# Miniprotein binders against b1l550, part 16

Target 1, 279 residues: b1l550
Amino acid sequence: MRLPEELLERARDIHSEAPSHRIKLDRVGSFGLKVPVEFKGFLLLAEADVWVSLPEGRRGVDLSRQVEAIYELSNPPKDPFSLCREAAISLLEKLNYADSSGVSIRFDAPLQDGESLKYYGVEISSIASDEIINKIRVEILGMTACPCTAELIRAYKSSEIAATHTQRSLGILEVSTKAEHPDPDKLASIIERAMSSPLRTYTKRPDEGGLVIRSLSNARLAEDVVREMIHLFLEEFGHLPEDTHILAAVRSMESVHMHDIYAERSFSLDEIRKEISSH

## First folded at step 3 (miniprotein)

Design G5
Fold by ESMFold2-Fast, scan of step 3:
Structure G5 (fold): chain B 279 residues (1-279), chain A 115 residues (1-115)
Amino acid sequence: as target 1 above (279 residues)
Amino acid sequence: GDSEKYLDEIEKLAWEAIKAFEEGDFERAAELYRRAAELARKLLELNPENDEYRYRLAWLLAMLGLALFDAGDEEAAREAFEEAVRLLEELVRKDPENEEYKELLEFARLRLALL
């Protein structure tokens, strides 16, 4: 049963009391909320986290106000970018003791793959204070192939034999910016183009041969894929503010007898431009 | 005819084996390549002078060897590569100018040497 109104009001009074220790908390909120979102014509059930900072002099946060802030804005369902930004702003307006607020929304995004759909992972965040910082993380699975094996194929002209040297790889791009969220489909495209070959949902016999041939002709180490992702990112999104921060990473899943290979680079646009121009 | 039906089935099994391998299911890939090789062996037994069938069997055995190695069965992989080498040595003797035969033989020998 729902608590009587008088008990709910008393709970709010308790949250306003002085804490046991005068320590600021960075993130206090409701995590794992289920919210509907509209993404490029699809209705999806996303998972959301909402939080605010808690000052050192206050015992607790009104969690019901946090849940109200996101649910008011999620009916009717709207795009997750607007939902993140508007909910983060609403949290600060509703909870005036907070210095900052944040909203994170996670879902699997559909991507057309022939006559079927495949999915890639998306996490969108907005953190509000004196300014808004927007973050997006895209993860997509694809194929990579060892360049050493590609050399063997060139020597022996046997792409079928070298199929055993392709690996599944997870490509990751994360962008943190004061500008609006980058388009996740464009980030996914960058990752797929940097890899040896994208992973298909329903591979048919003619398409299977093409996939293997593409992977082997575009053979890349995880390190090569990360560098190519950065290059392609700069071509597409070099217009973003220079303090935009990017993480590019690849996890290559080796055979059952080997460990994964991981390569990553974090950078700001200003940092990477200076680095590239020095060579 | 019957040969056409066997070749279609071999091609189908080989394609499914490639798909299983790309998905990391090395045991399933080995099973499918072994079945394809068994059909190719039957075709060759019925047509012992057909070098296209001999080449197809050798290629399937080389693929089986790679799948078995990745599945952790080095002994079975060795046997598959040894048989592929024997068939390819015969093919190269009959047609020493055939670059396809020589290239696959060199590759199979390399894989066998690395076991």
Scores: ipSAE 0.000, ipTM 0.107, lowest interface PAE 18.5, mean pLDDT 78

Design G6
Fold by ESMFold2-Fast, scan of step 3:
Structure G6 (fold): chain B 279 residues (1-279), chain A 115 residues (1-115)
Amino acid sequence: as target 1 above (279 residues)
Amino acid sequence: GDSEKYLEEIYKLAMEALKAFLEGDFERAAELYRRAAELARKLLELNPENDEYRFELALLLAYLGWALYRAGDEEAAREAFEEAVRLLEELVRKDPENEEYKLLLEYARELLAEL
């Protein structure tokens, strides 16, 4: 009886044929793969996407070679940054018809918050071609409050008004660079410092009151938080190459019947420095 | 919407099944391919005119059949290959120039004949 490997081999032969339409595809690959990674002493289960570009003269991609590329490098588990870079390079070596390759790895990163752990979202990517571009996205929850004095006074005088005045906000920093991936803990710290108050995993009644008071005393609009994130980013990571691209964003979350408040700025380090120096 | 959710889950299950298969865990591979094929069958029932979904179901059934055979369940393997052959024969009738349909049909028939 034949091995399934022979069925996969026949599929590879089909994929090497000319397509019905000579159209290049930017990303073709295996998405949602589960891979173990080692992050700052923690063994985490991450989710990975692997992909390559497909030239206009080729019908399909060898998916089994993509799976092999990441799993060979994930056993034993290694840091997700090295795994991204090495797997992206390996994909181009294994799939020589591709002009570019990419690997994205997503996981929840642990952060110490007093005596408990909280988690923030991390997605890292490496895109390989004639150069390697490293991308990292960090998402972390905090709290924001309106800086209007009258609204602050009203919120403070009533627990019901205070509850409707303070909102959860998701802070987002995304960095694309030819240098190594920035430290996600430092990106998370920038987001938390830019917000009115970090959202804690464990709160007591006194801590809840303190959190509301802190949010009200350090009140910021989503627009203020984005500007502060950019300012703090430049202080910490201004040494990165000038062509480094950053997205800074905040989404202030309301109830399920939402009109969320959203503020965003995309920029290169060269662009933002010129803008700041001309104002 | 719903079709996108089915396709995403089918793809994840199929990739996990392929990994298990390559590692020699044929029983685990068969279970994952079976779950993927059940979702693909539901997706095809909701979209009976969609030949891409028909092909995906046929492909998953061929992989399922082989995993079942390697796990020692020859009767279940036969049933999976017979269903794959039926679907592929329909696809070849609709698109007789499609070499992918023809090659998978030939392969499924050869495996079925060896049972």
Scores: ipSAE 0.000, ipTM 0.149, lowest interface PAE 20.0, mean pLDDT 77

Design G7
Fold by ESMFold2-Fast, scan of step 3:
Structure G7 (fold): chain B 279 residues (1-279), chain A 115 residues (1-115)
Amino acid sequence: as target 1 above (279 residues)
Amino acid sequence: GDSEKYLDEIEKLAWEAIKAFEEGDFERAAELYRRAAELARKLLELNPENDEYRYRLAWLLAMLGLALFDAGDEEAAREAFEEAVRLLEELVRKDPENEEYKRLLEIARYELARL
């Protein structure tokens, strides 16, 4: 609901006043907005954050103009990549006192899994200043199996049995780039291929044997999964600009202990290429 | 004979333990592996030169260690892995070309180290 014109004018006067302390703020805006998006044929209700930088000489930001910027661009619903980029640019154009702007959009992306749908987490961001930085984070659940446990069971009579030491693991890929956002389905595929096996939403009895066999054949530590994700990422996305930054991580959830196993690596494409070529 | 009857019982208990372990019932798996290991230990005591019984005991103790760790009993798991390592070190010393003994020793050492 929009405010009357008289109240909007008064708010602008207050926000343009000098603050009590001349301190720049990096992000000021509206967080937790609900916006509809179109993602690969699905109409989804996403959660959005919208922000701008605030200079040291200005008391407040024009929040009404921020909300207008994203809602104007979200009707009709559009893909979240275009929405992020266009809204971040629009904010910087509309709020001329700001040095930077940003938009983040979060949703659960559907993925076909047999006769059911499973979901993986997606966060898409665009940050605008003298240049635009596009960021995407994908989180997907899968399974990891301890190679040592799998090998002990295999040694006994293993062609018929799987390691029960399979654990739910969350795979994470985050990419920050001056190029267009990478396709989240491709990032999700990289994570799933790096794991011992994907997590099924429903498994019929005939599929249970196949999942068990795949888990044993691809038994991997969290450290193995992170290294494989990086390798697969470089095969698919090695063409991105050299200053592209990537975070690859796995969190293995331990059901019987009060702690998780976590492995991660952050790197730029320039850094990782030099590291790999140094041997 | 009695040794044959004991070996049959050890195999039965080990198989039931593997099934319990696969179902996530780690306390039951540990109990079954413990019972199997006790029988294997008795056979080894009666036949101290029998490396088949020594290897069987070592394997059962390694599985017991895994089940105890997953059940949350890290101290008992450590004890089981330490005994498994001692037995496997003796087996590798007697037969240094046996890849099966060396592989199980590598696994038991790894599990013990991560405790």
Scores: ipSAE 0.012, ipTM 0.509, lowest interface PAE 8.2, mean pLDDT 81
Fold by OpenDDE base, second read of step 4:
Structure G7 (fold): chain B 279 residues (1-279), chain A 115 residues (1-115)
Amino acid sequence: as target 1 above (279 residues)
Amino acid sequence: GDSEKYLDEIEKLAWEAIKAFEEGDFERAAELYRRAAELARKLLELNPENDEYRYRLAWLLAMLGLALFDAGDEEAAREAFEEAVRLLEELVRKDPENEEYKRLLEIARYELARL
């Protein structure tokens, strides 16, 4: 049922009223929308958040127009990067009272793993105002081996290869930049390379053994993984603007302890370059 | 005209279907996409030489295929993707330089092969 145009007009009138309290809101929108996207030749149903700022003199936002803006751009399905940017811009054009807008798109990104597919979590965002800021967050599971336990066992057993416990670790890279969105596959690769070994969706027993051996050979603290992620990021993405902001983090799900180990570093490219140059 | 009204209704149904997916109601989503696809077919019948309508139909069928698959109807999903592939192959033959047609064809073929 199309709401009669009159009801839509009335709803718009309510949204245009002065609020009881003249306070600006930073984000007002629809969260948890589903939108089709094309990613690496896959058609995916992604989760989307859309929002705009609300000025102090306006009671509410036109939510229907927000939803319409992203959906118009989602047919035909587009890459999520273009969709985020275009939708953020379109929101500002359609909602001229807003000084800022934002779009976030979340999905599990397929990643080829030999003859199988694995996935990593990705969130692609764009925020539009006087400038456009593009954000991407990648989360991927890998495997880490504890070097402390390995050294204890090595010291105790005098073995060349010390057995240690392995953990699933979640690696996180978040990048905010005025440039185009970084390639999420490259970010995922950085995370995997920074860990002791990647996870495999399909392993034959010999391959599984190989992964464990590689992990033991590359035993890393969560702190080591984060530092390695930063190092690899700088090698691959050092060309981004200096004001590009990065979050590198690792959550190691410990099997020996009832708690997880977490390490992170937030930094700008300018900041981290100065740190490295000072040593 | 009447064709524009059909397009508007198709789009509306497609969005309602997406909303149903948001709610986790995959069966309803599939039904809504099916209705949209039926209207798209009617629109195509009224405009048989309109390549845009063929593309939109193929797009809807691909979405329908996904929805049907998620709803557990693999056979119906297969039929939807097969029809999408057929339409897109015709479009690509007409305009082999059209990247949109080629991309959607690749997607539809991939999804079909996954079934």
Scores: ipSAE 0.000, ipTM 0.152, lowest interface PAE 18.7, mean pLDDT 79
ESMFold2-Fast, scan of step 6: ipSAE 0.011; ipTM 0.497

Design G8
Fold by ESMFold2-Fast, scan of step 3:
Structure G8 (fold): chain B 279 residues (1-279), chain A 115 residues (1-115)
Amino acid sequence: as target 1 above (279 residues)
Amino acid sequence: GDSEKYLREIIKLALEAFKAFREGDFERAAELYRRAAELARKLLELNPENDEYRYTLAFLLAILGRALFEAGDEEAAREAFEEAVRLLEELVRKDPENEEYKLLLEYARELLAEL
């Protein structure tokens, strides 16, 4: 939606004034915008943030132009990756006083899970300056199991009657690259394959038994899951530019009273390859 | 933190114990499971309201009981299973819908009955 012309004229006059203090601001913009996107055949309502850098000599940003830029590009709805990149570029073109611009788009991505849909979290961004950097963060819930429990069930042939320490775990992959955004379904698949078992949206008692058995067959510590995510990421996305940065993390919800267990690793593709090849 | 160090040491000991068990060294397996259970007991003493730690202790005691039974120490096995059953009955009372607690309770009871 557009502001009345009189308010737009007044806003332009005020924003072009010198500020009270000559301080640069890194991000100034419109946050929490509701934007329709098309994702793999689904029409979704996403949440978007748009921003630009503000130079030390300018009082304010043209917020109405930011809102117009993203809405014009979102009609008709398009894929959130193209929208993110195109809107970031458009912001720099429309707001020539800015050194950089950015757009973030957040949505829950649907994924087929048997007869139902489950959802995983996706946040993408594009930051434009002298170059474009594309970021994507995928978060998905799954299950992990204690490795000692799995070994014991194998030893005692009690897979159906022995209990186990299964924990809900949140797997996280974040990628920052000069290439196009990686496919979030592939990132979600990497996370699920690294964990003991995926979490289903609808479970009955028999389905819960199957989940426990799967977790025990592929029992892993949070540390094991992070290392496996990195391994699987390199198999799928090792072709990305060498300066691509990745965060792989797992948060295991092992205590309802005090704490979670957390494991992470941040790295560039160049860094991790040198590390793996070293003695 | 300290709880994470205890959990990692428990897992390490349990994996070493299971390796010994698979190799037929039931006495070594029992020794290692006993050490793991002692750490779990300390962890529970420091966190007495944490039912996950209570469950960890119960599970290690059930496994210790099995290793002791295979080693021929029937009395020590009985004591381990009886303690596991007591902890699991408490956990089932607190959360009667928890199938993991019920499965481990049935496992411990079944092995105790075989003594």
Scores: ipSAE 0.000, ipTM 0.150, lowest interface PAE 15.6, mean pLDDT 78

Design G9
Fold by OpenDDE base, second read of step 4:
Structure G9 (fold): chain B 279 residues (1-279), chain A 115 residues (1-115)
Amino acid sequence: as target 1 above (279 residues)
Amino acid sequence: GDSEKYLEEIYKLAMEALKAFLEGDFERAAELYRRAAELARKLLELNPENDEYRYTLAFLLAILGRALFEAGDEEAAREAFEEAVRLLEELVRKDPENEEYKLLLEYARELLAEL
C-alpha cells in the first residue's frame, strides 16, 4: 500500500522540524548502496555511501533525495572518480541545508596480470564543502619475508637464498588531496613494489615458486615496506599539493607470530619532505 | 582470546631466541625456541585442523633444531627436525601447491641429512 501523499508530506515535515537538541551532525546518509560504475573498461557493481551534514536546526535528512542524486548520475555508468565528485556536488545542490556532503564508492579493481585478472580493493571518495577533497584508498595483498628468520637460515645454509617463513601482507595507501584522485593502479603498483613479492591470483602457475623465492631474496619487515611505500610514493606523486595527506600502512599476517604485525605512517607531503631533508 | 595470548608469547620468545642466536648463545636460543614450540604445540592441540598453527610449530621446530645443532646437541636437533619434517609432510599432502610448505620441508630434510 503506497502511503497516502498526506503521510509522505507529513514525513517530510518531520525532517524539517527543529530537533529536541540543537546539535549539528557531520554525516547523515545511506550506506551500502549498489551502483554501477565503469572502471578501465570494466562494468562493475560497486558499493556506495552517500551522506550530508545536518544543521542543528533540522531534525532529519531527506534520504530519498540523496539516493536519487547518486542514481541519476550513475545512469549511464561512468567512472567512479567523476561519479564521486559530481554526486558530492549534486548533494549540496539538492540538499541546500547541508554545508558538507560526501560520497564513497568501493569495489574490487581489476588489474590485468598476463592472461589473468587480479584484484585490489579500492575506495574512492569525494567530500564537498567550501572545497572539494578527493580521497582514494587502495588495499592490495602481497607477500613478505622476515629478514630476521632469513638471516638465521642463511647463517646455517651457505645458500644464497635463505629459507624463511613467508607471510601475506596487506598494503594500504590512502591519499586525500584537493587535486584529482591519484591513479589507483599506480598506488597498487607502489604497494606491490614495496613488498617482497606481489601475490598472484592463480596459485597453480610455475611462477608462484618464483614469487616465494623472490620474497626470500628480498626479505622486508613491515616497517621496511611502509618506508619503501612512502619513498616510492614521493617519487611518483611528489607533484601533488603539499597539503595532500597520505596514510601508508602494512598489515602482515604471519604464520609464525600468529598475530598480525601492523605498521603505519600518516603524514602530509610538506611534513614528510621536511623530515627527509633534515637527514 | 586465549589463542591470541599464546601467539603473542610465542612471538616474544622467538624474538628473544633470535637475538640470543645472533649473539652466539645457542643454548639460550634453543631454550627459548623450545618454549615457543611448546606453546605452539598446545595451540595446535586445541586446534588440530588449523594448518597455520601446524606450520608455525613446524617452523619453530626447524629453527630449534638449528639452535640445538649449533649448541652441540645433535640428538635433540635430530628429534626436532624429524618432527618438523613429519608435520610439513602432512601440510604438503593437504596442500601440494603451497610453495612455502615445500620449501620449508626441503630445508628441514636437508638439515636432517647433515646430522
Scores: ipSAE 0.000, ipTM 0.196, lowest interface PAE 13.2, mean pLDDT 80
Fold by ESMFold2-Fast, scan of step 3:
Structure G9 (fold): chain B 279 residues (1-279), chain A 115 residues (1-115)
Amino acid sequence: as target 1 above (279 residues)
Amino acid sequence: GDSEKYLEEIYKLAMEALKAFLEGDFERAAELYRRAAELARKLLELNPENDEYRYTLAFLLAILGRALFEAGDEEAAREAFEEAVRLLEELVRKDPENEEYKLLLEYARELLAEL
C-alpha cells in the first residue's frame, strides 16, 4: 500500500523543522531491512541497516528515501559488497543535509567442506563521508582441543565422549580499511586454519592409534589461536594500506568450567609491524 | 604385545597428569607426564624407525615442559622443550608437508622463547 501524497508531504515538512534541542545525531536510519543479494553464485536473503548523520538544525531524516536508495540498487540482486558501497554513496547524494552515511549488510555465507556446505557469519559495512571506509566482520564456529592430552586420548576410545573433550570456539576477524572489502572466504580460512586439525586436510584414513596421537596437535589455548590468526592474516593481507585496522578474537566455550574464555587483539597494520620489528 | 601395553600405561599416566594439572597441582602433573615421557622414550628405543612413537615422545615432552613451567622449574621446562623441538625438527625434515608436526613445533618454540 502507498501512503497518501498529502501525508508524505506533511512528513517531509515535519522533518525539515527545527528540533526541540540543537544536537547533532551520528546515526539515524532504517534497521533490519530484508534485501536479496548474490554471493558467489548463491541467492541469499540478507539483513541491512542504512543510516545517515543528522545535523543539529534538522528535526528528522527522510526514512522513505533511505529505503528507496537500497531497494533501487538491489533490483536485480547484486553482490553485497557493491550493494553496500553504492548504497552508502547514494544515501549521501539523495540526503544532502547529511555529513556521513552508512550501510551494513549481514548474512550467513556458504562454505564448501568436501561434498557438504557449512555456514559462517558475515557482516559488511561501508561508511561514506569525504572518504569511504569499508568494514568486514567474519565469525565462524569451530572446535579447539583442550591442551589436555589424556582427555583427548580417552575421547578416541569412544565416539560418545569425543564431543565433551573438545571446546566449541567462535573465531572472529574484523577488518576496517580504505581499500575494497577483503574476501570473507579467505578470512574464514584463516580462522579455521588457526583452529582446525590438520586431519581435516588428509585424504588417507589413519590408523586409530595414529588418529588419537595426531589429534593432540590441536591442543591450543585461546591466546594461541588469536596469535596464529594474526600471523596468518599478515601473511595473506600484507597488501592492505598501513592504516587498516584489525580485530582478532576467540571465544572458547569451556566445558570443564562454567564460563567462557575470551582473548582478543586490536591493531593497525602499521602498529603491529613496528611491534614485531622492535625486538 | 609389549607396544600395546606401553601405550596403555602412557594413556593412564597422562590422564592422571591431566587431572592434577586441572586442579592446579603442577608438580604432580609434571611427575606423571615425566613418567609417561619415559615410557614413550622406551617405546621409541624399541622401535627407532617409528615416527608415530617419535611424535608421541615429542608431544609428551612439550606438555611436560608446560607443566614444569607452571610448577616454577624453568630449567627443567627448557630441557623438555629443547628435546621436543629437536624431535619435531627431525619429523618436519622427513615429512615437510605434515602440518601437524609444524604446528606442534611452532607451539614448543613459542613456549621455549617465553622462558
Scores: ipSAE 0.000, ipTM 0.115, lowest interface PAE 18.0, mean pLDDT 77

Design H1
Fold by ESMFold2-Fast, scan of step 3:
Structure H1 (fold): chain B 279 residues (1-279), chain A 94 residues (1-94)
Amino acid sequence: as target 1 above (279 residues)
Amino acid sequence: GEIIVLVTFEKDGKRYYFTYRFTSPEELEKALKEIEEVIRRSGADRVFIVVEASSEEEARRLADKLRELAERLGYDEIEVRREGNRFIVTAERE
């Protein structure tokens, strides 16, 4: 049942009232919204969060205005990058009491892999204030093979056939920049190329054998994968503004340990160029 | 209101993105110089610039300046298209 308009018009505006405590909140909004997006010719159901800052003197945010902002821009479905940026800007225009706004959109991106499709994780955000910061995080599974175990087995048995354990590894690239969001397919490609070999959704026996042999021949530590991801990132995206911040990380699900191996490096483009130039 | 300029350019199959947001004429002139420098240094074969402003007249004026900028940079196939309150400038060189 809808309330009569005359009662709504006479009701107190609770959100504009003073709060019980004069404390600023950094993020207040609608989380877990389902929105359709168009990505590379695919119609996908994405999950979105929208939020604004709340000043110390205001009790609450207008949540209906937040939902309107993103849904208005999502019909018909459009690319998630434009949706993210446009919605963040729209939130500040609609909710003038806010110092900042943000939109985050998450989806599983299809990636063509021979005759099959596989998926990788994408999370993008745009945070608007006196400037716009765009962030993208890409996560994709690949395969690594341990070079230490391979060398121990070769030395011990004097074998011409290398043997070592392989494991799934999660590669992560996260980029924060004042420029447009980088292409997630290119970020996913960088991660996969840094691995010992990619994983496939469907493999035929000849292709499966090839991937295993490649992985064993291209054995890499998690530390090796992170350094290679950074190298490849600089080749592809070194043109971004110098204050662009990157996180490169790998989580290796080690088959011979009860724990995972994790390696990461965070850096700005300015920072990493100075480091490389000093060598 | 905010003025937003989205620059996308392609070079050797690679795509690069820049977003500019400003509220004052002084910020706009600085942003235009930065946009020109970035595109010039990129050597891009194809450029797409989306202009969004609170008024159609302001967006059109800015799109015209960006067309002139593309002409100065040697692009020979330049098109300006209107889409609501936005203008899209496409520029290509062979």
Scores: ipSAE 0.000, ipTM 0.084, lowest interface PAE 23.4, mean pLDDT 77
Fold by OpenDDE base, second read of step 4:
Structure H1 (fold): chain B 279 residues (1-279), chain A 94 residues (1-94)
Amino acid sequence: as target 1 above (279 residues)
Amino acid sequence: GEIIVLVTFEKDGKRYYFTYRFTSPEELEKALKEIEEVIRRSGADRVFIVVEASSEEEARRLADKLRELAERLGYDEIEVRREGNRFIVTAERE
């Protein structure tokens, strides 16, 4: 039902009023929008969050303008990296009372797995103020084999290939940088290579056996996986600015326990380089 | 547990890929409606749907619902294949 235009002229602009409490808000926006993006030749429907800061003297944000900003840029569909950056900038232009803006886009990224597709989770973000900070978070499942149990069984059975329990493990890389968003496929690859083995979408029985054997031969603690992720990250992305911040983490969904094992390291490139050089 | 549904189809030389994640029955119903709408609007002659769930039983139930959905949408060749804890629903129409 369209309200008569005449009523709109008489209505107070509630959003522009002074609030009852003069407090600045850091983020006000629309969360869970659906936006099309083009990624690696795929047209994806992604979830998007858009927000701006709200000054202490303004009651509310013009949410319609926020939604407009991202959808104008989403047609035709474009890569999510450009969309995030451009939308963040556009938000500041459209909402001139805001001193900061942000856009986050989430989707499952397709990843080729032989003749099939697997996926990894990705969240791409850009925050705009006096500068633009780009953030990317990649999550991908892999397999880990426990080296501790393997050693126990080896000691017991004196076998060359010791049986051990395997579990699915979620690897996480989060990167915040003033540079362009790192390539999420490369990040996903780092995570997979850091684990005992990748997961496969489709495995024939022989292939499954091979995957398990590979995992057993490359048994790693969650701690080992995180350290390997960091090592591989430095090799691939060591060229990023020194103030680039990284979170490397693993959540192992343990098969022998009801709880998960978690390991993480947060660091800047400058900090980790100094640490490694000191040894 | 988290359920993930991946919908893939090709149209006019472009690949379309949609992912739905949900953890509750209410979210599942919403997702199914969205999937139906996406497939309907696509007009694709071939649709691939991958279902991943925490349990095989849950994945199977969802795969069955997706099969029914494909049938309602006019697809006449529907195959459901199990791959471990994943189910792949392939729907084709002439």
Scores: ipSAE 0.029, ipTM 0.452, lowest interface PAE 3.8, mean pLDDT 84
ESMFold2-Fast, scan of step 6: ipSAE 0.000; ipTM 0.082

